# VHH binders against Protein GET4 (MDC12.19): the designs that were tried, part 5

Target 1, 324 residues: Protein GET4 (MDC12.19), of Arabidopsis thaliana (Mouse-ear cress) (q6gkv1)
Amino acid sequence: MSRERIKRELPPVQEHIDKLRKVIEEGNYYGALQMYKSISARYVTAQRFSEALDILFSGACIELEHGLVNCGADLAILFVDTLVKAKSPCNDETLDRIRCIFKLFPRVPVPPHLVDVSDDEDVQNLQESLGEARSRVENLTSFLRAAIKWSAEFGGPRTGYPELHAMLGDYLYTECPELDMVRISRHFVRAEDPEKFASMLVNFMGRCYPGEDDLAIARAVLMYLSMGNMKDANFMMDEIKKQAETKNPELSESDLIQFISYLLETLQRDALPLFNMLRVKYKSSIDRDQLLNELLDEIAERFYGVQRKNPLQGMFGDIFKMMG

## First folded at step 7 (VHH; framework vhh_7b2m_4)

Design p41 (from d2 with R104H)
Fold by ESMFold2-Fast, scan of step 7:
Structure p41 (fold): chain B 324 residues (1-324), chain A 118 residues (1-118)
Amino acid sequence: as target 1 above (324 residues)
Amino acid sequence: EVQLVESGGGLVQAGGSLRLSCAASGFTFSDYAVGWYRQAPGKQRVVVASIYSGGSTKYSNSVKGRFTISRDNAKNTVYLQMNSLKPEDTAVYYCAAGIPWYLHEDSWGQGTQVTVSS
């Protein structure tokens, strides 16, 4: 080998990975984090993105394996940022890497919302556990949101790769102390898994206040319809009706559920007057959640071409009229 | 516990062919990428071919066009079809579950010896 050729080469990736693994095994997690960032940045500057990604992937996994969620998440997010810089396509290899990183994020059961704690030490321990859970959820959310955006930009579906939505929705449902079912549902309607989503909603019904189960179902069905996904909207309704016979028979008496059933029939028949009549007839049920009206406006726009009023349009229109 | 058992190695003349098999157990096989690695005397263990959970494949430049990796998820088995073998292909061949640079646990198999005579 020529001396000039040897002098131009960065060390092999394996040598860096072996050295960094040893630094982590010795307990220097933050020092390892800085070294992963420095070394990967050198490969990025050299336009050697594949090797930078190898280093960042290895580092994210090893940090997470050792329970260092903040360090592991930092490297995982940098991994996704590097995918974007490299314009790396949404392919099986990269998706397997993202799934590997995801599986290494800890899962710690969230205590029931009806926990009676009276001991000051128990209260402090609970506060610390909730703080750790919020941090883990925020770290995982940042990583998967970046991955979803990358997948949409570089060869995946426009709304992001379905499995990544399923991963994030599932993690939020099981791990987040503050349950945001609207957010979770927005991910599951993009996950292309209506059977899993239906099962999760049936499970969630046991956690709702009495008489609010129908709202969760209505949100899910209307979200599918707002996206033009009539097939999964119908699957969701059929699956819920089937499971409600056994798990929650009172759903059959819900005016809101009856409205959704008639709405599905109406959209199949392309009947705008019937659509408008149903919204008026079931107004009291729909008004229980403003989100339902917003979704119905989106459905009307998608199925019938009815332009939804933009709340800002009047304000900006008036400003532009005043200015000429 | 992840277990991988390689088989199919042997002695062949240059230009010959061998088909290696790796039988996997102890994990959800279809969820993981699986790779074939090799280690020649005095050299570092290197990746030869990978097959991802979605079925796509990746090969090292030294074997591309000569080797074919495939999987049978129903049998929890991965295969390496080796054609146009060269003396430089002489090595112990290992199967591992996971992605290069982070393998699933201690997922290395025992290996199978491939010797290519000139």
Scores: ipSAE 0.522, ipTM 0.829, lowest interface PAE 1.6, mean pLDDT 85

Design p42 (from d2 with R104Q)
Fold by ESMFold2-Fast, scan of step 7:
Structure p42 (fold): chain B 324 residues (1-324), chain A 118 residues (1-118)
Amino acid sequence: as target 1 above (324 residues)
Amino acid sequence: EVQLVESGGGLVQAGGSLRLSCAASGFTFSDYAVGWYRQAPGKQRVVVASIYSGGSTKYSNSVKGRFTISRDNAKNTVYLQMNSLKPEDTAVYYCAAGIPWYLQEDSWGQGTQVTVSS
């Protein structure tokens, strides 16, 4: 073979990783980002996907270790995009890399009471901190959403790999200045870890408005049931009851929690008339959150084959009410 | 159980210096970012300085050039060296670790009072 062919070949991937690590150590973080992108693109064009993935993984990790979340996330997202392009299977090696990248995303708690308007320097610093927290959450969300989609497409479970849902839910709960418990719960019900989810809900209960602890539990249990997951719904309820006895003893006196308990028993017995009777009896508690009615409609369809109400009925109903 | 214990606060004259310490236990300290926060009377708690697992640091605009954050992973301790102190720096100083929620019950410390006289 020609010596000129050897000279024109891409060098070993480790040589690039070592060179780029040095650029980071010299403080040229943005320059390093552009070099990681350029070098990985050359390997992708050459169909050397494993080596492109090695470069992107290394870059994501070192940028995140230095607190450069935008740069690190950019490379992490490109890593996942490259997995999709390569049609890389959802296997332990790739999941280990995603887990490693996730662990390196910084966590800097922002107290929930820090959303206020002011002209002084300390409040300006607070607003900057909140903006950075939102940026970190958005970057991590983009990365893990891409990873979840990749896992579902290339050999993982249809709804995405459970651990990736747990990672996203965990990070949102800790780092998001504006807690969206519905979004967090949608991830945890797919995480196949009802014990951890229950512990998070018990931890969250101290943050609820007085008399609203039961709503968080009801949402979680009904989400499991709407997915056909009776096992984890029952586990969740039992675990909440066990963990919350000392922290929230009044929880057992909630009409909504009583409804959920009866509902779980009813679904085991295939008793549609009793299901309908329970919805009527506990209507005032259920109506505290529109999502509960939507989930109950999904549960009725799944367990009893009942035709779901039109999802747009509320919207069209309101229009007709205003025009009539 | 996660514990963070702040120390080193006190009364100092304007232009003086103080070194705060935060001793951490109950989690793998070296894996996580840690930061210093402060809360002045009647004000919200705000970030002062952060240090990432890789050693990179970030400071609020009000303390840049005057404060230095550092960490000693062997001692599970984070430090805040405060120089050229101003009356406006008077606050209770807290440390916090950026850790997963399932370790977070007591991720905030109890605080250490810093009082800067004019």
Scores: ipSAE 0.299, ipTM 0.654, lowest interface PAE 4.2, mean pLDDT 83

Design p43 (from d2 with E105D)
Fold by ESMFold2-Fast, scan of step 7:
Structure p43 (fold): chain B 324 residues (1-324), chain A 118 residues (1-118)
Amino acid sequence: as target 1 above (324 residues)
Amino acid sequence: EVQLVESGGGLVQAGGSLRLSCAASGFTFSDYAVGWYRQAPGKQRVVVASIYSGGSTKYSNSVKGRFTISRDNAKNTVYLQMNSLKPEDTAVYYCAAGIPWYLRDDSWGQGTQVTVSS
């Protein structure tokens, strides 16, 4: 009965939504943001979480629809924070809302990694465009990272809902001016879409310097293996070989790629001595990136039960990898 | 431009059945929840059934056990199978997609009339 009394003291949620939509349509975007925050906070205080979520979702969508990325993202992040406070389960209804918000974030593909700009006006316009892209990516990253954590805590897979990882990885790859392929790869290995990840890596090979393509592939395959995902690791390797035969045939002659092929065969057997021998034989290739040694240590632990030299540091390392 | 087109309505006798279709163009249903609504003369528009992108469904108490919502993502179409129809089911039926069905009127389709005679 206390809940009935509390609900009676606040106007119907649709009335607030309609009023706030009008404020946005009148061009008062920042004022509307503050009103959405204030009104939703009142419903949260009253423990009327469903109504608070409806207000915040509506606000995030309408701000984004009007191109106000910072305002829309602010409300979207608060929406996820409210899901956590409400202990809302990771279900299709809430995931559809998160997907809706994500789809409303603008997509303005970044210029090619090389851009030749000689005019001062063009340089200024490019700098402004890149600043907006960085801000947009940061805002979306904050929103989806919060959503991934919420999904892991309230009924989704331990590492976060796969589709949310796919959304974030894809947005980072297409929209971020500075590519962090390690970060992007950490999301895609959790996305349960190895075909899309393989296609992205083949596309990326066209954008990096000659002689570094094998590192990106090695990272991806070893990340799958470090998670115990042999099926997707093998799919990735097979798909990359198939697609790269026409785009980058030199890849098949890489010592590192050869190592990965032998490693995949070895992990299908109870053959720790062979695993250790391969690491020694291909040490010069593996040492090109310290991350590869870290992933191989995790693989040895997962497949053969080999203890890490520093178990405490391994625990903290896993937390940081999960957050990327 | 996003388009939602409802079809399949008509006149039926009480106890009869109808299958409504909601076809989308300009976007894909697989990315969104889709709901069926109805509005009888002089009454507010109310939700009757919803289907989420993951396939879970929700029904109003008045239609639970009689109506079934389903989707065909390949055809970009959502269906409402209406069985054991009653005169009280007489209304214009609408579909809506995108944000929650009770928050946006501008995502509404054109509607299809269902008339159930006693």
Scores: ipSAE 0.000, ipTM 0.417, lowest interface PAE 11.8, mean pLDDT 81

Design p44 (from d2 with E105Y)
Fold by ESMFold2-Fast, scan of step 7:
Formats: C-alpha cells, sequence, structure tokens
Structure p44 (fold): chain B 324 residues (1-324), chain A 118 residues (1-118)
C-alpha cells in the first residue's frame, strides 16, 4: 500500500526574495540565478504569475546592482517572457519595472580606437573592454527588444511603447562599440521624441567624418515620412537646421539636404510627377545609400499609392480571407 | 544627499481624516514610482498605496476607497489623503522612492506616526 506525499504550499514571495538576496550577498551569483529560475518556474507552473514576476524582477535588479550583467539580463529576459505568458498589460507599473531594470544596466565609456596604443597590456585590456561592451549591448538589446514586442502585443502602441524604443536607441548610441546609426534611428523614429533624436543627431555630427552628416539626417527624415509622420519629419528638419547652423552652416548647402527640403514641400502638394522628378534630379545624392531609395519607395506607396512590391498571390489567400 | 521627509501624522478619532506629505530633496520624484508603506507595532512593513511615474495609482485592499495617493512634481512632494480612518490604520507611515521588491536603501523616509483612537 502506498501513501501520497503531503503537498507543500509555496512559501511567501518575501521569504524567497530574502533567502535569494542572502545567497547573492554571500557571493554565489550563479547559484542564485539558478534558484531564481527554478522558484519562478514553480510559480509559473502553478499559474501564480504575479509572484513569479515579483521574484524575477527582484532577482534581475539585485544581480545587476552587484554588477552581474549576464545573470541580471537572463532574469530580466525571463521577466519579459513571463509577462507574455501571463498576458500582463502594458501599464505604468510594469513599465516602471522595465525602466528600473534598464537603469541598472551599467554604462561604461566606449573604448577609444586602437590609434596610439602600443603597450601589449593596454591592447589586451582594450580587447577585454570591447568584449564586455558587446556582451552588455547584446544582453540589453535582447531584454528591450522582448519588452518592445510585449508592449505592442498587450496594450501599447502597435509599433511598441515609445519610451522603450528611446531607451534602446540611447543605450546603443552611448554603449555600442560598433555604432549602427540606421538601427539607432529606427528606434528613435518610434520614440515620439523628435527633440531628443535631433539632439542626438547633432551630437553624432560632432563624432563622424565630414561628408556623412547629411546622410544621417536624410535617413531620419525619410524614416519619419515612410511612417506617414509629416509633423515629426518637419520638426526634425527645422530643429537640425537651428542646432547645426553655427557649427555646420555648409549642411544647408548639401544637395541631399536640399532634396529633403523640396521633398517635404512636394509631399504637401500631392504631386507625384514632381516627386519622381526630384528623385531623378538628385539621383547621385540619393544613391550614396541604397536605404534612401528603399525609404523613398515606401514614401511613394504611402503618399501616392504606388506599388513597388509583388502582391502575394497563392492558393492560401482565400483561406486567410475566410478565416479573417 | 538624498532625503525624504514625511509629515502630517497625528492622533485622530475613528472616522476622521489626515493628509500625509512626503517631500524629497536631492532627487526629483518625477523619475520614480513612489509608495506609502506602514508598520504597526509587532507587524511587518506593508505597502499601502503606490503612484507610478506615469500617474497611475495602486492601493492595498485594506485602504481602497478610503485613501488617495497623489503627486505634485512641481513641489517634489507626494501626498496620502486618508479618510474614514479606523483603529487598524494605526501605524508609522513611511515614504519610499522606487518599486516594490526593489527599493534603494537611501529611498526610505524616517516615518510619521498615525494613531487612530476608537
Amino acid sequence: as target 1 above (324 residues)
Amino acid sequence: EVQLVESGGGLVQAGGSLRLSCAASGFTFSDYAVGWYRQAPGKQRVVVASIYSGGSTKYSNSVKGRFTISRDNAKNTVYLQMNSLKPEDTAVYYCAAGIPWYLRYDSWGQGTQVTVSS
């Protein structure tokens, strides 16, 4: 004859959090990570999502506070995964938790280029620093990309919550060793903060080589326009002109910047032939970056209904129409 | 450096009202969620009300409908309006900047005593 084991109730969340904090204080960071994962998994299995989220949030914050970026990021990503499983709404409480986790990610000055480094020890230290920076950026990107997707799915704007885009774009700009202005700009155009984006672009113009400043501005304005955001496109152009006037007055004389100015005027007039003429007239400037042509094709589709993509025509099209 | 100062506590009869204030110096409240906590003699400190950076509020079931938390970012102050007070509300009330489950050590205030007589 067998007997069932007495089912144990899960301890209060506070008891778990206090116990795990002590494990971290004793220096067992990896052991604590495994305990946070196993305890939170038990709460998730029991469909006690609020308690699981409390444990994961606490763990992410404490690990990050102690400088354990990989451990903290692992728990932060699991926190977002748990928000998705729980179908947790994009509300102020959860956004404040995400912001809290974000602020605990370290910010370390980007290492300088290898110019004027001749000591083997300095070279080795720089290589280690670059590796750490890449790891931090990858961890933060995974966390915020998951948070952006969660916010779009559970009550935020369809493109993701604007502040989360601003956080990711800002971190990439200040912390990533390999600067990707296209990726950064894709986030800032969704951040609903054209003033901050303009200031960042003006700061970037101080960091890049002459002859690329106008490309960064053109990308930003065309990205806004490709989303139908004429207001922020115009604001961006006006703000850049104001802020850059004393430092880079030649910027207003760039053929590409002149093209963008005429394009903004043309889109207000609903004049497709003029739009096409401007693309031909400024072809040499536009062709400096294929992304500009891709964005202009999207703008033409949005403002004038010009199709550039083959429509999907298949046997499954009718099934989707019947089901949706 | 960072200082939180609670005020407005006192002795009040059951059914009465008190308005608590939490004033911050050394940082601005607009960047933080802020919570009111209370601790009765012999009991653990518990959350009473929270106000998030976006303005949304959350209340414990024991005070919902009786207490109202609000913020004035221009004055760098958070308030707790306590109505229909009960003897069970007797506690030291604390202000803390941050989110439940992760509060900075320096974010706790010194507390203000609330005593509700029956």
Scores: ipSAE 0.393, ipTM 0.752, lowest interface PAE 2.2, mean pLDDT 84

Design p45 (from d2 with E105F)
Fold by ESMFold2-Fast, scan of step 7:
Structure p45 (fold): chain B 324 residues (1-324), chain A 118 residues (1-118)
Amino acid sequence: as target 1 above (324 residues)
Amino acid sequence: EVQLVESGGGLVQAGGSLRLSCAASGFTFSDYAVGWYRQAPGKQRVVVASIYSGGSTKYSNSVKGRFTISRDNAKNTVYLQMNSLKPEDTAVYYCAAGIPWYLRFDSWGQGTQVTVSS
């Protein structure tokens, strides 16, 4: 007989959650983080994944509620890692938990103008605010990227659950100091919400340099088409035309937008020679962004069976584009 | 501003039925899971049933097969149909928006008293 031969019964998860909440209420946020990690690891080792997930979810929410973004994000990421280890299905309960954590991440939109100020105090305050925004975006991105990957592996759509893409794309658009519209667009084309995406693009056009609005629209439509989504590609063009009439009426004069309109008609008619002729006719507009040529190659493969150098590149390229 | 108002409790004989209602206001109801909780005298408040934003449900082992939770998003209302009631079901019943282990709103209402006589 030894103590090592007697498996210790773990206390009810409620007792741990109540004790850890008190530690946070007393202001020991970092100590609480270490305790959440230690206790959840014990449940994981015991293969009591449901209880580990309860502890990590509670901890992520309480840390975020108290403004501790780094601590809360750390627990949120560990929560998703634990979902993967447990092979937890992409179901309503887990999605509601992920949404709950997401909604607790703070939102402090970046100033639209970066002003060159001579006051050293104002410059320092702006630099600190931008650093905090970068940290928040990086933490949220790590959490939702992990959640998207988990959802794709355990019962969601192959490219990840649409709402998770919408959440990440929206947060990146409103909170990221360095705006990456290609990255944001890769998430929104998988969000199954072309109306919200169109509205976001119209809003973004107010922030572009003159004569570059058409590139953002072209990228979005071609991304939909590269995925075989003709319905949302057409909806996007129609919605952009409708909304842009009030803000950017000159878009109808763009050669690139004209190309996209003809391309949509051509793909409905399954005419490869016409597709090739359009690419040649509008080459100067397309060559403004090399990504447009890459997307058009993907479209040719999908709609006409044109061979790519690597047969897996289209599928893995899309996954890498979402994760990058 | 955010309010959850419970109703439908009362006195019932063992084996009887009650239907509880929870009327919600002040938030986007369809975005949140909602749970029914109960607290008997001298005991901790425990989750009884949950309904998630997508419509799926989860029950505690003590009520599974006897209780049914449902929601009407158009009316911002959650229901708990309680069948085959036992004296052990005697408690104050509360509803709360959010998920077990983290509730979105800290304010609990007065609840609705359910008393099951033997």
Scores: ipSAE 0.542, ipTM 0.825, lowest interface PAE 1.4, mean pLDDT 85

Design p46 (from d2 with E105G)
Fold by ESMFold2-Fast, scan of step 7:
Structure p46 (fold): chain B 324 residues (1-324), chain A 118 residues (1-118)
Amino acid sequence: as target 1 above (324 residues)
Amino acid sequence: EVQLVESGGGLVQAGGSLRLSCAASGFTFSDYAVGWYRQAPGKQRVVVASIYSGGSTKYSNSVKGRFTISRDNAKNTVYLQMNSLKPEDTAVYYCAAGIPWYLRGDSWGQGTQVTVSS
């Protein structure tokens, strides 16, 4: 017999989970939350991480199943924090647990902002609904951002596990009252699903956002390029051009979209002078959004090795010259 | 509704083999982990083997090296190949969608009885 580690005495996990499930079934959601936190902390202190994770996963799922989003999210975030403390690998079991928790977050589509809400009671109900939606999105975002970071640190791809990015991007697009297409796009470019991303952008073009359809497309293509992903950048551009021929012919006439098309050709030919010339020629279109210039600087660095300007370098240079 | 139907149990002598099947319907099978569980008379139901959506497997120490779990996503079916059966393996075997400590689905099926004679 080999020497065994002396374990601290703690009740079986099954006993805790059964007791806590009963507390929730009896309607004591707040009491159960405190019990989940207290009991899991005892297992963490004892370095029995697997059992702490079992308790936190169970609690997150059961609270969410009962519609207690804040309680469930708190336990889900603590579950991810515990994965980090345990140095738990990004494996199928943990990814299935994260997916399970994600699927239990409610989907409540945001009502149209221009629906008739002339009654005071309807206005109050709409305000409460929007507040709840913002809270749900914030809680889900905190959970999935923590999960993405954990996956990047403990065995997943360095940018985070693609499916987790797809989950977060999709939830933000369908559930967030204030639509942030830049944030959504940052997740979808890391999701390894350019077909779904293209479909979502075409859907976005139908959502009565005047004058910004070409900007959303440009951001997406330039984000792919800034990551060195020429394949998905070209796929995205080709798919959107194909769909624009039938649904929005004016999009193909955009100077910005024309710039992106020439840029893709230029990057295939590895021609820095042409790249610089295109930026000058299309400056007025590019300057519509400062993010486009930032992405183009990243693209120049990645494809041509051009160092980005450091704004502080000029200031420090001037200070050092004055001291000499 | 989530529905899982177990089959393939029977009576075998110690050292024998059995293959259990679990046919699933009512959900996107490929998105879920599926586990095999067993319950002997007077004992609690315990997990025997799990297969995750990505294809990775996990076994209880009592069956590791003797049992093999597999899945066919095209047929919405999970299998449990049981080799070198022991009298202690005698139990009703159940399948369930989901991960231990939070299972998907509203009800357990009747299971399939495995009896190992000495």
Scores: ipSAE 0.579, ipTM 0.843, lowest interface PAE 1.3, mean pLDDT 85

Design p51 (from d2 with A96T)
Fold by ESMFold2-Fast, scan of step 7:
Structure p51 (fold): chain B 324 residues (1-324), chain A 118 residues (1-118)
Amino acid sequence: as target 1 above (324 residues)
Amino acid sequence: EVQLVESGGGLVQAGGSLRLSCAASGFTFSDYAVGWYRQAPGKQRVVVASIYSGGSTKYSNSVKGRFTISRDNAKNTVYLQMNSLKPEDTAVYYCTAGIPWYLREDSWGQGTQVTVSS
């Protein structure tokens, strides 16, 4: 806290960074973490936010570079918290800093196929690796979720800066042991990169989840449509058809994919009765996932002005989609 | 391997101009902020100008209004246009990829000497 008495001026940021570099070079990574937090807190108390951000950014990067993911993530999250306190705008400099921190998070992808591991040492090594991956993913998620929220509040798009969504979605897809394709898709539909999203979905079709590939595609296209994004919904469908012809030709036989194709044509022609008839005709395919009905209700509201039966549930659904 | 090669330094009289170039290789240039630093004999290396991946620029107070940083992503090159040069601008000028307060050891160029005579 600020004192009413005259304080001695804080030294330049360079002096603090030089001192902390020596602590890190001596291998005292946890001691350095505490020093970064104490020094940055003093700058925040003094309303010297730019200097606090410089110290936290430096600390997050150096801790991550040395493989101390928990320490680096702690400082990265505090960096974003400090952006919020400072009301720092979503500008190129801060986005480059967030990208720099993100790139320093380790990449140790979980194998797409479970290998036969019967050796006790191999089983223990796999369990440790999965535990580390879960911790790493949770730390990265906390950091980027905070960054997405900050960007939405301080000058970025209302749903958060697109590249931050792309970064989080990509990291979750490659690094998370437990794939949540709904969560990943919610980030990619906000990433403004439908080509990368389509490629990711085609890659997912080659993994160990047979019989659900049409659901993943339907969720993605309907999510775009629920946001009013016809352009990217159409791009996604066209790109999936092109890429999947080689890797998953059975996809063309899906009733659900046929429904989505007819739905895209119907929405371009502003035909609510046809929209309702398609939902009835393909009900058995749609009912495979309740999320599809929820997205179709949102699409009907957006394109045709049809009121939802529960407006409060719709409001909470929108909040949860922003958090996912 | 990250490589940065500076060029364009030389001797110029006060009030003159020089254009520095930095050619980059070994990384996705368009994804990174790049900057110019300078170091005079017996002094610390200090930031002169930065250009971020989105194109925004930032200048030290000592050069603002006189120097202009720019980038050409197709050529993997960053430039520093130096106008109204002063004797105190005399230094070795270094190119770096990265953001101030976290720069990798391998992200520095060899430097190019700028000497401004009175």
Scores: ipSAE 0.579, ipTM 0.833, lowest interface PAE 1.4, mean pLDDT 86

Design p52 (from d2 with A96V)
Fold by ESMFold2-Fast, scan of step 7:
Structure p52 (fold): chain B 324 residues (1-324), chain A 118 residues (1-118)
Amino acid sequence: as target 1 above (324 residues)
Amino acid sequence: EVQLVESGGGLVQAGGSLRLSCAASGFTFSDYAVGWYRQAPGKQRVVVASIYSGGSTKYSNSVKGRFTISRDNAKNTVYLQMNSLKPEDTAVYYCVAGIPWYLREDSWGQGTQVTVSS
């Protein structure tokens, strides 16, 4: 085949992208969004998914670069939807595109608490900034949740690609005005980065009520164990003890932390009677958070085959909800 | 200040080999895909080879089986091994940090000339 014939068969993807980039650079952000959606939809209908993905990726990036988070997120989510329609594999190229989009989402420090501000104009500006932060977090969460689900369906680990969990957990921790450490921890235990997770928990301990630092640690360790990840559970515990010695010396005196230490030893020795005895002995500490009992039930089932009251309500039930 | 420096270009006979190097300063390659592009006189700049952050590679059909891209993140350098060179491979070769369809102006290197004689 001659090059002339190949040129006639080639789609005008470069021309579309150049034209749309110009529309954005001229300040017509919302008009460009509509055009990206229309043009990419035509390529999808024609089953020309590679070209559709190129257009959507370009559009998501350039909209985000110009600070249009809603428009950029809309195109990023459509990019992931198109990956699913195309049955595109979870490979390095697509993961690099997702990472590129993620890095273009703005990072703005959460404003200080309103009580620290004396001017009414500053109070109003803080309220607006918090609203923008919530919207930004919601948009990124929608994008990365879709990407995690896509990665699980098309060649990644069944729980979703670890780096995507790390990206979402990190963004939630640094950018979300209301911290949900249970949600953040659910992502980090799937991220295969216990060192980063430990550092984040040590940082969080400086921000939370002093009498509850041990709960965040217990949740993290028990979540690892409920997934059968003894290696990262032990790493987490050791790393937190090491890093927290100077910041929270009282942490080692926590009954809950003592329980976790004994639990790790017990699971290594495969001793169900000792496991049951520890749950009874430390019941008052464990009962401080219902989630700890739920995780311990999951651990007992995984390590000892003990039947849970409702297996569909466990962490594996939550994963099935994501995959179904 | 981000800087990319290409080297290794030159004049070779058809069937010869060249190895191009792309060295980065001011940032680390490990977080980026890196591509080699080429531009012949009067033609558009086209992708030749890409290496992604995870280490997988992709080649244009015109160079597949002849060119090999590799990275050394510790040395902050990317290489393009060019074998069985043809006259149509004559072009200025550019290193770029980033992903096709979204490249910044500071993502490009200065270029290195490759000339293949018949």
Scores: ipSAE 0.570, ipTM 0.829, lowest interface PAE 1.4, mean pLDDT 85

